# Ledger of designs, part 52: VHH binders against c3ng28

Target 1, 373 residues: c3ng28
Amino acid sequence: MLIIIRPSGEIALKSPRSRRNFEHTLANNIRSVIKEGKIWRSQGVLFLEVNDNNKNIEELSKVFGIASFSPVMSIKSYNNNLEDIINKAKEVFAEIVKGKIFSVRAKRIGSHNFTSLDVQRKVGEALYPFSRGVNLENPEVEVFIEIRNDVAYFYYKIIKGPRGLPVGVAGKTVVLFSGGIDSPVATWMMMKRGSIPVILNFNLGGSVHRKFVLEELSVLRKWSGGHKLKLFIVNGTDVLIKLSQIEKRNRVVMLKRVMYKVAERLCDKANAKSITTGESLSQVSSQTMTNLYVTEYGIKYPIFRPLIGFDKEEIVELARKIGTYEYSIKLPEYCAISTKARTSVELDEVLKDEENLNIDYEKVLENSEVIEI
Below, E stands for the ipSAE of ESMFold2; O stands for the ipSAE of OpenDDE; V2 stands for 0.75 times the mean of E and O plus 0.25 times the DockQ between their complexes.

## First folded at step 19 (VHH)

Design z3 (framework vhh_7mjh_2; at its last look DockQ between E and O 0.85; V2 from the best seeds 0.58)
Fold by OpenDDE, look of step 19:
Structure z3 (fold): chain B 373 residues (1-373), chain A 119 residues (1-119)
Amino acid sequence: as target 1 above (373 residues)
Amino acid sequence: EVQLVESGGGLVQPGGSLRLSCAASGFTFSRYYMSWVRQAPGKGLEWIGRIYTTGDTHYNPSLKSLVTISRDNSKNTLYLQMNSLRAEDTATYYCARWARYIEDLFDSWGQGTTVTVSS
């Protein structure tokens, strides 16, 4: 089976050099995901030849950088003969338009002795006897013919891709990954913008927490464009024990700050240039503007919060779409960060506490479990 | 009402072993993480370790080689096995329920059982 893949519109807006790079990355990602197939670029689209259609459709539906794709039939070397195109169209589309109101859309790239309109008209005429009629504005079924140089492609299915940019084009980001509803969505959003996530998890729930984090990441792996996901699991209990030395009202904010500090170290190690969190403004008491300021104070890398403007319902909807929701809701209560944090922690207090705690963030990271997914 | 009752404390010789028990009632024991802590005379509280609902354990690194925490959910009982006891292990030992919120490590405590290690 042959599939035409259309890159995201954003890619087309890039300079020729950048566009080529993005398309190349997209092709590589598709190759990595599909594994068994032949892929090539031509005239702004990608072609994928595969043996198994259904599996590949599902996989392609999760490759960022794809606007849409279509299984196609094709004829080669038709010698610029419109009659051959018409005959093939009848073969491919007669059953599709049977008893339906239909329309024909044709596109040409290259030099031909006929126009796209000619193709539409002639193919339309040929298919008309099989149909209930033609309506260009409101058809029940639309059939498509793309003529690219000496090859004509026929299709009637257009499957939407996830759009976005090919994973890898934007570099790496360290994701503070709690395993809740928000962090997987944030991760997904960053991948959609072409980032490779490096996952940092503070395990607060033991083996069960670990289990669900891994499940969520397995889901996200389907969206990673074939890129492996590295997971660093820090023993969160050790951190909590240390935090017992400070006032309880500051512990949640301090925990977040510790996470940022460790993430910063991981950025250095993994050559990531940003930190990503699932934080949403005012979603919980710990995520006030003031607390966000305090927690990230002094961190040398940009902190991306793709969900900063999202409400809980929107995030849940995305989680469902992504497929992580079902796992996230199963996390034990112990794995959740408390919502009872002080709404406005003072920076000077936090800095003093931080100094007193004297946590070796590098050591914390060094002691982490490392998993590749 | 949440109740935790420690038992098994007493006098033991250096190098000896002791097993402490904590009987839990008033809550669904199997759904909570549990911990052991101790307080030596004139000293602050020292965390010993905790056990997860799955049975996984985490210990104070300084005590890891000397202690084992286990639980029997069918009996609503938490255990602390201590081996190779030293004089410095003399303390009152408490079982504590691990809090569900990060602000607090523990939300319930027993009355404690005293362990004295002496020749």
Scores: ipSAE 0.353, ipTM 0.703, lowest interface PAE 1.7, mean pLDDT 93
Fold by ESMFold2, look of step 19:
Structure z3 (fold): chain B 373 residues (1-373), chain A 119 residues (1-119)
Amino acid sequence: as target 1 above (373 residues)
Amino acid sequence: EVQLVESGGGLVQPGGSLRLSCAASGFTFSRYYMSWVRQAPGKGLEWIGRIYTTGDTHYNPSLKSLVTISRDNSKNTLYLQMNSLRAEDTATYYCARWARYIEDLFDSWGQGTTVTVSS
């Protein structure tokens, strides 16, 4: 079967060269996700020819860069007359409109001796005997004819894609991935902007924590456009032990600073240019404006917080739609950041503690377990 | 009332082995991460390792080859097996419970049991 794939509208706004690059990346990602198939570009859309199965529909629905797609029937060489289009439309659509109020929509690309309105009227006339009538404003079913040069395409299903940009066009970001509800959603949002996530996890809950992080990443892998996900796992217990040397009130912010500084080293190693977190402003006491400022103080890479303006309910809704929520809620209780941290830490005190701790961030990263998913 | 009671300490010769026990009561032992921590005379505390609720472990790298931590959740007991003991392993050994909140670290400690490694 043949599928028309419509790229996200944002891609159409690019310069001609950038648009070709983004469409090429989208096509490559589809090839990686759909194991066997022929893909080609034509005048602003992609065509995918594959064997029929429901697996392809599900996989295409998770490829960033796709606005929508439609399985189509087609005929060639229609330029001789409109009758070939009308006859094929009856073949494809008669059962679809049977006993229903319907409408016909047509559009054209190229030079023709008929108009889109001609197609709509003639096909409507031909389908009317099968139907219960026509209503252009409120039909029960709508059928579509898209005429591209000397080929006409017929469809009645428009399947929504996730939109966004093709994964790979925006470079890499290191994601501080706790495995709670928020960090998988933040990862998903960065992939939607075309970024490849490099996952950094500080494990605080042993084998159970590791298990559910891996399960969450398996879900996110379905959204990565065929790109594998690199995971770096640091055992966070070693860091927690060092925090015994500083005041309890500063330990949560200090733990986060250690994570950010290890993430900096991973950015260097992985050629990433940003760090992403799932932090949301004021969600917990460690994420106040002041505490976030202290947490990122002196970090040389941009910190992206795609969820900074989201409340908890909005993040949970996204996590459920993405498919990570059910695993996030099974993490060990020790992976959650406490609400006991004071509302504000003092920058100078935190920096002095950090100097005294003298943690070797490169060694922390070197000791990580590395997994490709 | 949370209680942690260590036992099994004593005098042991260099190169020998010793197994310490920690009896836990007053809480649901199977739902807490646990650690052993030691303190040599005149020295600070040294963390030995952590054991998770499922029995997997993470050790202080300097002690990894010398120690094994295990737990028996049905007996509410934490164990420390030590091998190839040296004079510098002479210390008071404490059983400690990890707090639920990250910033609290340990919230309960035993009184300790003394291990002396001497000819």
Scores: ipSAE 0.637, ipTM 0.872, lowest interface PAE 1.5, mean pLDDT 89
ESMFold2 (binder alone), look of step 19: mean pLDDT 88; pTM 0.889

Design z4 (framework vhh_7mjh_2; at its last look DockQ between E and O 0.22; V2 from the best seeds 0.00; counts 0 for: pae E 16.2 > 2, placed apart)
Fold by ESMFold2, look of step 19:
Structure z4 (fold): chain B 373 residues (1-373), chain A 119 residues (1-119)
Amino acid sequence: as target 1 above (373 residues)
Amino acid sequence: EVQLVESGGGLVQPGGSLRLSCAASGFTFSRYYMSWVRQAPGKGLEWIGRIYTTGDTHYNPSLKSLVTISRDNSKNTLYLQMNSLRAEDTATYYCARWSRYIEDLMDIWGQGTTVTVSS
């Protein structure tokens, strides 16, 4: 089966050199995901030839950088006239328009002795006897003919892709990945912008938490454009014990500062230039404007919060779409979002406590378990 | 007053077994996850494992074959069974309660019971 793959419109707006690079990365990602296909670029689209099965369709629907794709039938145009196009359109579309209100859309690239309107009119006339009529504004079925130089492509399905940019074009980001509902969605959002996530998980090495984090990352791996996901699991026991000695109301912000500081070291190690979190403004008491300011104070890498403006229902909708929601809700009850923290911690108090705790962030990272997914 | 009190430590010969107990008071024990943590001489703190309210357990992988954590909710007691003890298991053993408010934080600790494995 031959598939026309249409890159995201954002890619189409790039300079010619940048567009070529992004389309090349997209093609490489598709090749890594599909493996058995033949792929090539042609005049702003990609063509992919594969064996027909629904696995290939599912895999393409999760490749960032694809706006849409269509399985096509094709022929070469005889002497750039309409007769071959009309005959093939009848062969391909007669059963599709049978008993239905339809429309024909045509598009041309190259030099031809007919117009796109000529194609629409003549093909529409040829299909009309099979149909219940034509309606250009509200058809029950719409059939498409795309003429590119001397080849005509025929399709009636346009399958939506996830859009965005190809994973790999935007460098690496370290994601603070708890495994709750929000952090998998934030990871997905960063991949949609072309970033390769490096996953940092703070847990106690408990098999329950580890299991569901791995399952969520297995789901996210389907969206990574063939890039493996590197997971760093840090044992936070010493950190948790130290935090028990500070004021309870400040512990959540302090824990997050520890996580950010370890993430800084991982950014250095992994050559990442940002830290990503699933934090949303005012979602919980630890995520007020003041607390977010204190949490990131003095951190040398930018903190990206792709969900900062999302409410919880919107995040849940995305989590369901991505496929991580069902695993996120199975985590133990102590992963609850309703943590009781001060709504406004004091920066100087937090910084003094941090100095007194004297945590060796580099050693915390060095003691991590590293897994590729 | 919320309290955790460990007991059952002492001197044990290599290859021996010990059962440590942790008596909980001042809170509804059955509603909290619990853990054991140890500190060997010259080492930092080492998490042993966690037991959920259901009785399910999860262990530090390096200790998994050596320990069993259990609980008796009717007696408000947490247990640590240790078998095939070695000199490296010499440590002070602490019982700890997990916070219901802060994810992954142990908020109440006992004072510890000392286990010495020697001779």
Scores: ipSAE 0.000, ipTM 0.197, lowest interface PAE 16.2, mean pLDDT 84
Fold by OpenDDE, look of step 19:
Structure z4 (fold): chain B 373 residues (1-373), chain A 119 residues (1-119)
Amino acid sequence: as target 1 above (373 residues)
Amino acid sequence: EVQLVESGGGLVQPGGSLRLSCAASGFTFSRYYMSWVRQAPGKGLEWIGRIYTTGDTHYNPSLKSLVTISRDNSKNTLYLQMNSLRAEDTATYYCARWSRYIEDLMDIWGQGTTVTVSS
């Protein structure tokens, strides 16, 4: 089976050089995901030849950088003969338009002795006897003919891709991954913008927490464009034990700060240039503007919060779409495991506590379990 | 406020015995599984055992012969009896509450009590 893949519109907006690079990355990602197939670029689209269609359709539906794709039939070397196109159209579309109101859409790239309108008209006429009629404005079924130079492609299915940018074009980001609803969504959003996530998890719940984090990541792996996901699991309980030395009201904020500090170290190690969190403004007491300021104070990398402006319902909807929701809901909110955070923790208090705790963030990271997914 | 407070730690000679206590407050103690966990210096956390609401116990196989976990619901107290202590048993011992809702989640921890086994 042959599939035409249309890159995201955003890619088309890039300079020719950048566009080529993005398309190349997209092709590589598709190649990595599909594994068994031949892929090539031509005239702004990608072609994928595969043996198994259903599996591949699902996989392609999760490759960022794809606007849409279509399984196609094709004829080669039709010698600029419109009759050949018409005959093939009848073969491919007669059953599709049978008993339905239909329309024909044709597109040409290259030089031909006929116009797209000619194709539409002639093919329409040929298919008309099989149909209930033609309506260009409100058809029940639309069939497509795309003629690219000496090849004509026929299709009637247009499957939407996830759009976005090919994973890998934007570099790496360390994701503070709690396993809740938010962090997987944040991760997904960053991948959609072309980032490769490096996952940092503080395990606060034990084996069950670990299990569900891994499940969530397995889901996310389907969206990673074939890129492997590295997971660093820190023993969060150990950290909490250390935090027991400070006031309870500050523990949640301090925990987050510790996470940022460890993430910073991981950025250095993994050559990531940012930290990503699932934080949403005022969603919980620990995520006030003041607390966000305090927690990230002094961190040298930019902190991306793709969900900062999202409400809980929006995030849940995304989680469902992504497929992580069912796992995430089985875990308690990690912040709730420790203590309720103050809505406004003072920076000086936190810095003092941090100094007193004297946590070796590098050691914390070194002692982490590393998993590649 | 939900709280666990360990006590009973201290210095003990090899071969000695020690009983640790964990006082629970702020929640219905009798409705929760409870556990003991320890952390030796420079090492990770080691699970010791769990006691169920029924009083049944489950132990780390490596420590089963050396420890007994019990509870007194009337006193909201968890106990850890340790016998034949060895130098390798030197650690900070923590009591922890298991979540009623999430399997295999210890959601509340004490501050810990330190046990040092030395001649």
Scores: ipSAE 0.000, ipTM 0.233, lowest interface PAE 15.2, mean pLDDT 91
ESMFold2 (binder alone), look of step 19: mean pLDDT 92; pTM 0.925

Design z5 (framework vhh_7mjh_2; at its last look DockQ between E and O 0.38; V2 from the best seeds 0.00; counts 0 for: pae E 14.8 > 2)
Fold by OpenDDE, look of step 19:
Structure z5 (fold): chain B 373 residues (1-373), chain A 119 residues (1-119)
Amino acid sequence: as target 1 above (373 residues)
Amino acid sequence: EVQLVESGGGLVQPGGSLRLSCAASGFTFSRYYMSWVRQAPGKGLEWIGRIYTTGDTHYNPSLKSLVTISRDNSKNTLYLQMNSLRAEDTATYYCARWSRYLEDLMDIWGQGTTVTVSS
């Protein structure tokens, strides 16, 4: 089977050089995901030849950088003969338009002795006897013919891709990954913008927490464009024990700050240029503007919060769409960061506490479990 | 009433072993992480270890080789097995419930049981 893949519109807006790079990355990602197939670029689209269609359709539906794709039938070397196109159209579309109101859409790239309108008209006439009629504005079924140079492509299915940018075009980001509802969504959003996530998890729930994090990441891996996901698991209990030395009201904020500090070290190690969190403004007491300021104070990398403006319902909807929701909701209560944090922690207090704690963030990271997914 | 009651403390010779128990009541024991801590005379509290609801354990690195924490959910009981006891292990040992809230950490404590290691 042959599939035409249309890159995201955003890619087309890039300079020719950048566009080529993005398309190349997209092709590589598709190649990595599909594994068994032949892919090539031509005239702004990608062609994928595969043997198994259903599996591949599902996989392609999760490759960022794809606007849409269509299984196609094709004829080669039709010698610029419109009659051949018409005959093939009858073969491919007669059953599709049977008993339905239909329309024909044709597109041409290259030089031909006929116009797209000619194709639409003639094919329409040929298919008309099989149909209930033609309506260009409100058809029940639409059939498509793309003529690219000496090849004509026929299709009637247009499957929407996830759009976005090909994973890898934007570099790496360290993601603070709790395993809750928010962090997987944030990760997904960053991948959609072309980032490769490096996952940092503070395990607070033991084997159960670990299990669900891995499940969530397995889901996200389907969206990663074939890129492997590296997971760093820090023993959160050790950190919590240390935090017992500071005031209760500051512990949640300090925990977040510790996470940022460790993430910063991981950025250095992984050549990531940003940190990503699932934080949403005022979603919980710990995520006030003041607390966000305090937690990231002094961190040298940009902190991306793709969910900063999202409400809980929106995030849940995205989680469901992504497929992580079902796992996230099963996390034990101990795996969640408390919502009872002070709404406004003072920076000077936190800095003093930080100094007193004297946590070796590098050592924390060095002692982490590393998994590749 | 939520309550933890430690038992099993006493006098033991150096090199000896001791098993402490902590009986829990007033809450669903199986749903909580549990911890052991100790306080030696004139010293601060020292964390020994924690056991998860799954049975997984985490220990103070300095004590890991000497202690084993376990639990029996059917009996609502937490255990601390100590081996190769030293004089420096003399302390009051406490069991504590790990809070569901991060801010509280260990929110419920027992009265403690005293262990004295002496020849």
Scores: ipSAE 0.067, ipTM 0.552, lowest interface PAE 2.4, mean pLDDT 92
Fold by ESMFold2, look of step 19:
Structure z5 (fold): chain B 373 residues (1-373), chain A 119 residues (1-119)
Amino acid sequence: as target 1 above (373 residues)
Amino acid sequence: EVQLVESGGGLVQPGGSLRLSCAASGFTFSRYYMSWVRQAPGKGLEWIGRIYTTGDTHYNPSLKSLVTISRDNSKNTLYLQMNSLRAEDTATYYCARWSRYLEDLMDIWGQGTTVTVSS
């Protein structure tokens, strides 16, 4: 089976050099995801030759950079006349339009001695005897003909892709991955912008926490365009105990500062240029405008919060679409609405506590367990 | 009033075993993760392990072969079993409750029970 793959429109707007790079990366990602098949680029689209099965279609639907794709039948016409196109259209579409109200859509790339309207009219005439009629506004079935130079492609299904940019074109981001509902969604959103996530997890929950984080990452791996996901699991034992020494209401902000500081070192090690979190403004008391300012104060990498403007219902909807929600809700969490964190911590107090704790962030990272998924 | 009271400490000879208990009151024990932490004389705190509401455990890797944490939710009691004790296991042992509100932070500590490993 031959599939025409339409890259996201955003890719078409790139400079010629950037566009070629993005299309090449997309093709490589598709080849990594679809284990066997031939893929090539042609005039703004990709073609994939693969054996027909539902697994290939499902996997292709999760490759960022794809706007849509269609299984096609094709012919090569030597004289650029409509007769071969019309005859093939009858072969492919007669059963599809049988007893139904239909429409024909056509488009062309290249030079031809006919118009797209000529194609639509002539194919419509040829198919009409099999059908119950034509309706361009509200058909029961739509059939499509795409003529590219001397080849015509015939399809009647358009399968949506996830759009976005190919994973790999935007460099790396370190994701603070708690494994709750929000951090997997933030990871997905960064992959949609072409970034490769490097996962940093602070594990104080033992093998149970670790197991469900790995399961969530296995789901996200289906969206990574064939890129493996690197996971750093930090043993936070010393950090946890040290945090017990400071004012209880400041501990959440201080914990996050520790996590950001370790993430900085991982950015250096992994050559990542940003830190990503699943934080949403005002969702909990530790995430007020003031507390987010204090949390990131002095951090040298930009902090991306793809969910900063999302409410919880919107995040849950996306988590269900991604497939991580059902695993996220199995993690034992003690995040309550009545969280006792200060809504407005004092910067100087937090910085003084940080000095007194004297945490060796490099050592914390060096002691991490590293897993590739 | 939320309380954690450790017991079962004392003098034990090298190679011996000891079981510590932590009696919890003033809160719904079965709804909280619990931990044991120790502090040897002149040293910093050393986390021993965490037990989940499910009974699953996570241990400090350096102590994993020496300790077993368990809980009896019907008796509101946390336990620490220690085996093959050595002089370096001499410490004050604390039980601690994890915060419901402050993720991954311990908010209530017991007063500790002292274990001395000496011939």
Scores: ipSAE 0.000, ipTM 0.221, lowest interface PAE 14.8, mean pLDDT 85
ESMFold2 (binder alone), look of step 19: mean pLDDT 91; pTM 0.916

